# Ledger of designs, part 183: VH-VL binders against q9h9l3

Target 1, 176 residues: q9h9l3
Amino acid sequence: PRKMVAIDCEMVGTGPKGHVSSLARCSIVNYNGDVLYDEYILPPCHIVDYRTRWSGIRKQHMVNATPFKIARGQILKILTGKIVVGHAIHNDFKALQYFHPKSLTRDTSHIPPLNRKADCPENATMSLKHLTKKLLNRDIQVGKSGHSSVEDAQATMELYKLVEVEWEEHLARNPP

## First folded at step 10 (VH-VL)

Design K27 (framework fv_amlenetug)
Fold by ESMFold2-Fast, scan of step 10:
Structure K27 (fold): chain C 176 residues (1-176), chain A 120 residues (1-120), chain B 108 residues (1-108)
Amino acid sequence: as target 1 above (176 residues)
Amino acid sequence: EVQLLESGGGLVQTGGSLRLSCAASGFTFSNYAMTWVRQAPGKGLEWVSAISYDSDYTDYADSVKGRFTISRDNSQNTLYLQMNSLRAEDTAVYYCAKARLAVQGPFDYWGQGTLVTVSS
Amino acid sequence: EIVLTQSPGTLSLSPGERATLSCRASQSVSDRYLAWYQQKPGQAPRLLIYGASTRATGIPDRFSGSGSGTDFTLTISRLEPEDFAVYYCQQYYSSPETFGQGTKVEIK
């Protein structure tokens, strides 16, 4: 089978009133949950809103952060040609200014069997925190100091593994 | 305890071939990029080749492109360097080193090196 | 390729003195993509600093790195006997990865 990784990104607010979401951290884990990449990333634009409650990003993290252009190159070397798993992954790809083929993309917020196992409506978009608690009996994104993109990427991979066989068979019969 | 052990060095004639091996232990080999760096007698360090954690990306110094091939076997925790069409200028101690990242980075652990001598 | 030029070629100093080593890049590298290594005769290199200023695990605080753009410095605040060695800078910003030619710190 094709190699598989899971990704989770943290964004900060740039542009007028901090309305633009710019990449400020990216974590990538392999199939077993080992960290392949975890870097703070310096946006090319001035940061207006750190969104610390959600992102966990503070000014101190930006001092030695990897410039966006360089981080993007490193990240794309890991993602290209692989099955990439994420939760609401379109947001991560948008922040990376990157197009990943739909045939190689797995979004745990859009997998009906996963929602069904969690006793949720198949067509609902459930949060990563909810699915992880229901299916893995694990609390993530605890507290108010921001999320850990490593923790989120690891949880996302484990969630996908619960439905991997069923979903890959579905995709083989019903190509995107 | 991270350990890298090179082997396969020795004396070879110009135009010959040699395969170097590096046995890795004490870390998850399959999660890091690996590199070969050489040092000619009395000279400085020269980067030779690198390979990403999954072998999807390899890169070579211009001086060895087309002659050397880097590869790895993640199931055996072993890095290789196949050296063909050897020249006197390839005489050096060859070091195996682990990158800090999966695709590149500074080299945080090094083996003790293996000497390759190319003579006519 | 990015060429790294180290200066001086040799520093002759006594224990207790401050050593200042320079590394200049032919084009800009970011602070995050320059490393410093120490090598003693007959031994493999040892990573001292990466990201221009971050000390590697186990490296004494007398070693410090600084600089940005094209000009970088390794400083050893008070030389110990074990610090007499050859020092190399390395950029891992752009392929091919390159090393400087080295600065030898020798006992006076």
Scores: ipSAE 0.339, ipTM 0.764, lowest interface PAE 3.8, mean pLDDT 90

Design K28 (framework fv_amlenetug)
Fold by ESMFold2-Fast, scan of step 10:
Structure K28 (fold): chain C 176 residues (1-176), chain A 120 residues (1-120), chain B 108 residues (1-108)
Amino acid sequence: as target 1 above (176 residues)
Amino acid sequence: EVQLLESGGGLVQTGGSLRLSCAASGFTFSNYAMTWVRQAPGKGLEWVSAISYDSDYTDYADSVKGRFTISRDNSQNTLYLQMNSLRAEDTAVYYCAKARLAVYGPFDYWGQGTLVTVSS
Amino acid sequence: EIVLTQSPGTLSLSPGERATLSCRASQSVSDRYLAWYQQKPGQAPRLLIYGASTRATGIPDRFSGSGSGTDFTLTISRLEPEDFAVYYCQQYYSSPETFGQGTKVEIK
């Protein structure tokens, strides 16, 4: 069987008016939710907006952060050849400047059976926080200090496991 | 408590073969990269080989490339080093060590080592 | 391969003194891919510092690391009797991973 991991990234604002999203933290967990990777990442460009309310990133985290080029190499060694689970995962891949095969990508923001279980419209993009509360009865992204990418990656894997059998069968019959 | 226990060391003739084992306990073995580092008597540390958490990546020092093979059995929590075409210069204490991450990196826990003596 | 050169080869000091150990890389270790280990006679190495300046779990705060690029330093602010040992730097930036030749910190 093909190995499966879940990923969640935090981005900060770089470029004009801080509107470019640059990778500043990445967390990867295995099927059981154990952490395989969790590092703060130093963008190659000057940080204009830490977006701390959402990212949880502060200036202190950048002092010993792993340079982007090095972090990217480490992350890709973990992701390559594996089924990668994420929530709105295209944003994470964009921040990594990486293309993962669609056949090995699982996006919990676009799995109709998952929304159905949560009594949400099947084609709506629901937040990770909402799905986790509805289906796992767990509060994540609590408070004003920003999100924990480890917590988000763990929640994402747990959500996927609720529909894994059904969704893998669907994908086998309807390849992307 | 993290523990790494090496075994399989001993006396072997030049040109011979030997397989080292490292039994791991106290952590989720399948989540971390593993390495072998050796130390010749009275000398410094020399990295020998490393393997990623899932065996997808292996790497070797030039001095052992083509002669040594690193492998792991995640179901048994065991790391191996198959050593072929042994030379006198391979005489060393061989340490098993755990990487901090799933890929190669700094080594946060070490076994006690097993002595390999190669003589003719 | 990246060659790490440690200096001095031997450092003779008394308990309570400050120790400063240097590690120089033959090429840039891309900022912070450097670790420090301590080894006592007859024992396995122990990780002290990784990422050039991050203390490993359980390591006392008298140990600190600094540096970037090619020049790195391990500092022991106040030597305790148990700190007399051999210290190795290691780069994990580029394969093959390499160790320095070691600095022995001995009692004066």
Scores: ipSAE 0.086, ipTM 0.682, lowest interface PAE 6.2, mean pLDDT 89

Design K29 (framework fv_amlenetug)
Fold by ESMFold2-Fast, scan of step 10:
Structure K29 (fold): chain C 176 residues (1-176), chain A 120 residues (1-120), chain B 108 residues (1-108)
Amino acid sequence: as target 1 above (176 residues)
Amino acid sequence: EVQLLESGGGLVQTGGSLRLSCAASGFTFSNYAMTWVRQAPGKGLEWVSAISYDSDYTDYADSVKGRFTISRDNSQNTLYLQMNSLRAEDTAVYYCAKARLAVEGPFDYWGQGTLVTVSS
Amino acid sequence: EIVLTQSPGTLSLSPGERATLSCRASQSVSDRYLAWYQQKPGQAPRLLIYGASTRATGIPDRFSGSGSGTDFTLTISRLEPEDFAVYYCQQYYSSPETFGQGTKVEIK
């Protein structure tokens, strides 16, 4: 009954020596994998390190990018009241400076049945790339030109759908 | 190519009802918020109502609240505006428009509009 | 509701001149939730700028937006014949969404 979306964010380095992770792109997809939101986001602080190998973000993407405060408002309107799926999603929420209720959060990096289906230890934190290859037979995050947050959000939703019925039943019996 | 085509406008007497439709094509209708904006003859733009991609959020201008109802049928790619208890002041061209995002404006594509004339 | 006041009401200029249009909000539209539209007689509005300064797809670079908080400006650096139209600002920060009254840019 409750609506579900998947999110993936890309971060760049700001602050001293580029050690602070600041939101620079966010992608949100619906249950079917259609894109509801995908914007480059301009951090309020100077970008010291684009982290392009992982983020896929270059200086050109920051030209006319949506300012952080605007992007945050738009993103929160989509997330509020919904079941939000992500992979290591605490990093995305931290970058958004947002607290989503744990009862409505689904983290595919911490779902034991999903690891079991991938022949991985149930309590290990497996990468999105590994789970997607094992369970969906799909290569994501290919090459060294950075990740696609759209591709990652879509993969994350598809992974969750593999365990949705059993995991929702588990959560109903064992509320967070 | 994005297209929005309004229909259902016409002449109606005060106190009457009309249902406007907007047929959408060229984009995934179910992923975007939709809105109705009207313009009285020789006047500026007035936002009337909006509906989110999933119908969870609807909103109305105070001037139409309780009289107008916005709805959408995502399976038919169609936006609706049910207008009841019409007043002379509701006379306007009614535009349907696509929001840029799933939940809000700005409005990046507009239909050509349909004229609603309310007289006594 | 947030009231948007546009000034001037009418701007009479010649092709090649710069047009500067103002939009003032009765209260802050916060993170620049402001758009600009162009409307020609008998036509639907066309989105020019959103987020106060981001040009919409297909809009020529002679159009630019600036401002924050309550004071916003649309600038047309060098008017072309097709730019003579009515321009509206719009806030989408809070419900109800509101439009300014419009500024008519007319040929002198």
Scores: ipSAE 0.119, ipTM 0.683, lowest interface PAE 5.9, mean pLDDT 89

Design K3 (framework fv_amlenetug)
Fold by ESMFold2-Fast, scan of step 10:
Structure K3 (fold): chain C 176 residues (1-176), chain A 120 residues (1-120), chain B 108 residues (1-108)
Amino acid sequence: as target 1 above (176 residues)
Amino acid sequence: EVQLLESGGGLVQTGGSLRLSCAASGFTFSHYAMTWVRQAPGKGLEWVSAISYDSDYTDYADSVKGRFTISRDNSQNTLYLQMNSLRAEDTAVYYCAKARLAVAGPFDYWGQGTLVTVSS
Amino acid sequence: EIVLTQSPGTLSLSPGERATLSCRASQSVSDRYLAWYQQKPGQAPRLLIYGASTRATGIPDRFSGSGSGTDFTLTISRLEPEDFAVYYCQQYYSSPETFGQGTKVEIK
């Protein structure tokens, strides 16, 4: 088996009017869905908007949070050289201030066979919640207390596994 | 129950080589970073080397860089330390320890240690 | 590298007394990146505290950790006979990971 991990990050608002998305939590799971990393992360800038409804982040989580510089180093050691699966993963990489090679990146929001299995238009960008409900019959991101990045990373890996064989074959014939 | 068992220690001449092993059980070995920490007779603890859960990252104390190599075999739940160009100052009990995290962290479980004696 | 300096080198106390052990870092290790270990003669170290203040599994509540930045403290509120040992602090904030030189807690 190939070294493959799935990632999901939660961001809070920093900068003017809280418009900058800064990393505040990261969860990484392995191929089987076991948690390899799950930490709250303290942004280097003042948090203007916790975005708690979506992120699940509250001031209490920042008290013992890992400073961004240290968390980034730990996360990159896990991601480097691996196939990294995520949903709308460009947002996670942007928050990490990190470039991951396209050849090793798998974005479940842009995999046409996955949308086809969910009876969705192949080129549409479907939410993780919708794809997980349709294909895994599982409700994630339930309620108004914010999302669990562990739950989201696990769902993302399971979704990718549904199309892994056919998508890896497609990528071998059509390298990005 | 988590268990770590070191082996391979012994008496070796200066300039010689020795390979230490650590057999792990009672936890999912492939999920955690592993480390070697040594203690010279009557002295304190000195971190020697660490390896991430997947071997992608290794790190070494300056005193051993270029001479020691850490490695692991996740299929056999075994950690190794290859020690080359040994010096008298390398004489110590070598402990195998489990990190709390996949790439870093404090060491929550330790083996009993194996004695390495380097003499001229 | 971050140097950890422990003080005192030796504490001579009686059972029932409070022990206070200090660890000073040469640069900040933040709140989460300091651990404390106990070592008895002929035995491997045992993790007591990690993240500066979180007790490891099975560690009695008489052990507590506190501090931030560069100054950290391990407190044993009421010494039991089995607590006479050497104690080490360790930072895992920055590579290389480093240990303090140890504080020996001995029977008076």
Scores: ipSAE 0.014, ipTM 0.628, lowest interface PAE 7.7, mean pLDDT 89

Design K30 (framework fv_amlenetug)
Fold by ESMFold2-Fast, scan of step 10:
Structure K30 (fold): chain C 176 residues (1-176), chain A 120 residues (1-120), chain B 108 residues (1-108)
Amino acid sequence: as target 1 above (176 residues)
Amino acid sequence: EVQLLESGGGLVQTGGSLRLSCAASGFTFSNYAMTWVRQAPGKGLEWVSAISYDSDYTDYADSVKGRFTISRDNSQNTLYLQMNSLRAEDTAVYYCAKAGLAVAGPFDYWGQGTLVTVSS
Amino acid sequence: EIVLTQSPGTLSLSPGERATLSCRASQSVSDRYLAWYQQKPGQAPRLLIYGASTRATGIPDRFSGSGSGTDFTLTISRLEPEDFAVYYCQQYYSSPETFGQGTKVEIK
């Protein structure tokens, strides 16, 4: 069977007025929720906006952070050839400057049965926080310290497991 | 707690083969990269080979490429090093070590080592 | 490959003295990819410091690491009898992973 991991990344603002999203932290967990990777990552460009309210990233985290090129190599060794689960995962792949095959990608923000279980419109894009509260009765992304990408990756894997059998059958009958 | 136990070392003739094993316990073996590091008598440490948590990636020192093969059995919590075409300069104590990450990292735990002696 | 050069080769000191060990890399290994190990005769190496400055679990606070880029230092603030050993630096920034040649800290 194909190996499965879940990923969540935190981005900071670089470029003009901090409008470019650059990778600043990445967490990857296995099927059981064990952490395989969790590192702060130093962008190649200088950070204009830490976006701390959402990212949880502060200047102190960058002092000993893993350089982007090295972090990317480590992350891709974990992702390549695996089923990768994420929430709005195209943002994570873009920040990694990486293409992952659609056939091996599972985006919990675009799985109609998951929305249905949460009593939400099947074609709506619901936040990770909302789905986790509704389906797992767990509050994530609370407080003022920013989000925990480990917590988000773990929640994302657990959400996918709720619909895994149904969704894998759907994908087998309707390949991307 | 964390333990690594090497076995399989011994005396072998030049051109021969030997297989080393490392039995791991006290941690989730399948979540970490593993490595072999050797030390020739009276010399320093030399990294030999590494394998990722899932065996998708392996790497070798130039001195052993094409001759040594690293592998692991996650169901048995065991790391292996198959050594072929052995040379006198491969004589060393071989240590099994656990990496701190799934694909790389500092070597946070080491076994006691197993001696490999290659003679003509 | 990145070459690590340690100095001095041998450091002769008495218990209670401060030991300062140097490790210089042939190219930058960043702040996070340098480790220090201690090895006593007949024993496996023991991880002391990783990420240039983070003490490994169970390591006494008399051991400290510092440095970044190409220049790194291991300091033992007050040598205990059990600290007389060989010390190795190691980079895990770029494959192949490499070790320095070692610094022997011996009793005077």
Scores: ipSAE 0.254, ipTM 0.742, lowest interface PAE 5.0, mean pLDDT 90

Design K31 (framework fv_amlenetug)
Fold by ESMFold2-Fast, scan of step 10:
Structure K31 (fold): chain C 176 residues (1-176), chain A 120 residues (1-120), chain B 108 residues (1-108)
Amino acid sequence: as target 1 above (176 residues)
Amino acid sequence: EVQLLESGGGLVQTGGSLRLSCAASGFTFSNYAMTWVRQAPGKGLEWVSAISYDSDYTDYADSVKGRFTISRDNSQNTLYLQMNSLRAEDTAVYYCAKASLAVAGPFDYWGQGTLVTVSS
Amino acid sequence: EIVLTQSPGTLSLSPGERATLSCRASQSVSDRYLAWYQQKPGQAPRLLIYGASTRATGIPDRFSGSGSGTDFTLTISRLEPEDFAVYYCQQYYSSPETFGQGTKVEIK
């Protein structure tokens, strides 16, 4: 069977007024939720805004962070050829400056059966926090000190597993 | 407690073949890259080969490319090195080592090694 | 391939002295992709430092690493009897992964 991983990235603000989102942490977990990769990543540009409330990134995390070019190479070795699960995953791929084939991409923010199970409109974009609470009865992203990308990646994989059989069958009949 | 135990070493003639095994325990074997590093008697360390957590990526030192094949069986927690067309220069203690990451990293745990002696 | 050159080849010191070991790379390995290993006679190598300056679990404070780019140093403050061993640097920046030729720290 085809291999599957889940990813979640944290971004910081670079560029004018901190408006550019640059990769600052990436977590990847396997099907069972075990961590395959979790590194702080140093953007090539000066960090203007750490966005700590959401990213959990602080200046201290950058001291020994992996340079972007190297981290990207390591991450792509894990993602290439695999089914990659994420939530609003286009943001992660953009931060990685990477194109992953649509046929191997699973976005839990855009899976109608998943929203249906959560009693949400099928085509609405629901937050990872909301879906995890409704379907897994678990609180993530608790507090005001930023999110854990490991916790988010694990929750994303578990959410996908709830609809995996029916969604893979749907994709086989309706290829992207 | 992480443990790596090599086996399969021994005396073999030039041109012969040998298969090394490394039994792993104390960690989730299927989540980490594995490597073989050798050391000739009285010499330094030489990296031989590496394999990613899922076998999708393998790599070899130029000195063994085309002759050695690294593989793993994640269901048995075992790493292998198939050595063909052996040369006197391949005489060394062969160490199994665990990488710190799924695809790369420094080698955080090592086995005790198994001696391979190649002679004519 | 990246060649790592260690110096000196042999360092003869007494217990209590400071040891300074050098590792020079033929091209930049950043400040993240260099490790140091200790090997005692008849034993497997042991990871001491990774990421140029981060001590591995269980490694005493007397071991420290520094450097970036092409020039790296392992420092052992106040040598203990058990520290007399061979030390290897290793880069994991680019495949093939390579080791230096080793520095032997021996008792004077």
Scores: ipSAE 0.326, ipTM 0.763, lowest interface PAE 3.9, mean pLDDT 90

Design K32 (framework fv_amlenetug)
Fold by ESMFold2-Fast, scan of step 10:
Structure K32 (fold): chain C 176 residues (1-176), chain A 120 residues (1-120), chain B 108 residues (1-108)
Amino acid sequence: as target 1 above (176 residues)
Amino acid sequence: EVQLLESGGGLVQTGGSLRLSCAASGFTFSNYAMTWVRQAPGKGLEWVSAISYDSDYTDYADSVKGRFTISRDNSQNTLYLQMNSLRAEDTAVYYCAKAHLAVAGPFDYWGQGTLVTVSS
Amino acid sequence: EIVLTQSPGTLSLSPGERATLSCRASQSVSDRYLAWYQQKPGQAPRLLIYGASTRATGIPDRFSGSGSGTDFTLTISRLEPEDFAVYYCQQYYSSPETFGQGTKVEIK
């Protein structure tokens, strides 16, 4: 069987007016929710906006952060050849400057059966926080101190597991 | 609490083979990369081989490439090193060590080591 | 690939003195990818410092690491009897992972 991991990244603002999203933290968990990777990552460009409310990143986290090129190499060794689960995962892959095959990608923001279980329209894009509350009875991303990418990756894997059998059968019959 | 116990070392003739084992306990073995590091009598540390948490990646020092094979059994929490075509310069204490991450060092816990002596 | 050169080869000091050990890399290894180990006779190495300056679990604060790029230092602020050992630096930036040749800290 194919190995499966879940990923969640935090980005900070770089470039003009902080409009460019650059990778600043990445968390990867295995099928059981155990952490395989969780590192702060130093962008190659000057950080203009830490986006702390969302990212949880502060200047102190950059002191011992892993340089982007090195972190990317470590992360790709974990992702390559595996089924990768994420929420709005295109943002994570963009920040990693990485192409992952669609056949091995699972985006919990675009799985119709998952929305259906949450009593949401099948074609709507629901937030990770909303789906986690509705389906797992768990509150994530609470407070104003920023998100935990570990918590988000764990929630994402648990959400996917709710529809895994059904969705994998759908994908086998309807390859992406 | 974290324990790594090597076994399988001993005296072997040049050209022979040995299989080393490392029994791991006290941590989730399947979440971390593992490595073998050796130390010849009176000399320093030499990295030999590494294997990722899921066995997808293995790496070897040039001195052992093609002769040694690293493997792991995550169901039994055991790391292995199959050593073939042994040479006198392979004589060393072989340490099993746990990497800090799923794919990389540093090596935060080490076993006691097992002595491999290659003679002719 | 990356060669680590440690100096001096031997430090002869008394308990209570400060020890300063150097490690120089043949190319930049960043401050994130340099570790220090302690090894006593007949024992396995023990991780002291990783990421150039972060103390491993259980390591006394008299041990400190510093440096970046190619030049790194391990400092023992006040030697205790149990600190007399061989110390190795290690880079885990680029494969193959390599160790320095070691610095022996011995009792004068």
Scores: ipSAE 0.295, ipTM 0.748, lowest interface PAE 4.3, mean pLDDT 90

Design K33 (framework fv_amlenetug)
Fold by ESMFold2-Fast, scan of step 10:
Structure K33 (fold): chain C 176 residues (1-176), chain A 120 residues (1-120), chain B 108 residues (1-108)
Amino acid sequence: as target 1 above (176 residues)
Amino acid sequence: EVQLLESGGGLVQTGGSLRLSCAASGFTFSNYAMTWVRQAPGKGLEWVSAISYDSDYTDYADSVKGRFTISRDNSQNTLYLQMNSLRAEDTAVYYCAKDRLAVAGPFDYWGQGTLVTVSS
Amino acid sequence: EIVLTQSPGTLSLSPGERATLSCRASQSVSDRYLAWYQQKPGQAPRLLIYGASTRATGIPDRFSGSGSGTDFTLTISRLEPEDFAVYYCQQYYSSPETFGQGTKVEIK
């Protein structure tokens, strides 16, 4: 059978002016939305900007967080060889310093049938929050305390499942 | 309540085979890595083998590599250890252990163990 | 493989006393990748501490873990009768995962 997981990562700012996005939390869920992985991750570089408004990361979460190199190894064991679903997933893979084959990658920010179901232009990049509200009638990323990467990964999987049959057929005919 | 129950242990002669089973309940078995840990009589703990939540990754201690095979059936919530070419030094209580994560270690729950005795 | 050496091998104490158990690794592990287990005769091991210092669910606050790099400590602040057992450290930083040889905490 076709093994599929969904991923969502939270990043903090490192490097000059905090402009480098470094992995600080990763959540992975299975096809049914059950959590397979959810860890705070300690970047190898000094954190300049926690980006708490979006990431939900605070200094307290870095206490006893999993070092990046080790977290990466654990995460890659889960992702390798699977269909990986995410939203704007190239950002997650970049933070992981990981290449995942395009043939096994599903990005819910760039699936035309999903935008069509949401009454949005097919080639627009819609936010996860908008698609989830429109198609699942659910509010995510609520408030000012940051996003839950578990909630985001679960929503991402549910969104993909709405178009899975149609999109997999499209990809079989039009390999990336 | 998380429960792990091992079975299949017993007396076997050197060169023989045994298959151990571990029945899991009280958690979503298919979401966690599982491990076999053994303990020889009066000795300490020795890690034997681990399997990821989806069976894509397995690992073995050098002492059992090529002789033991770990597997799982997520539809039946059961972990297995097929032990071939058994040696006297394989005599131990074998524990089934649940990892906190979808990949191996540390072990948050353990079964009560099943005794394997290998003799001539 | 990473070898874990526990000391002392046996610790003879009375109820109410403080127990301090050491685990030393042959190479560095991070604070996150060391666990402590308790095992009583005839029973399976029980997870006490993981991530060097995080208590597992249901573990009394008299148990605490500390340390980093190669040197780790399990402390039992005031021994209860049920705490007399064998204690194992374990690293899950590098494959193969390994256990220390154990420290027996016995009643005097």
Scores: ipSAE 0.217, ipTM 0.722, lowest interface PAE 4.8, mean pLDDT 89

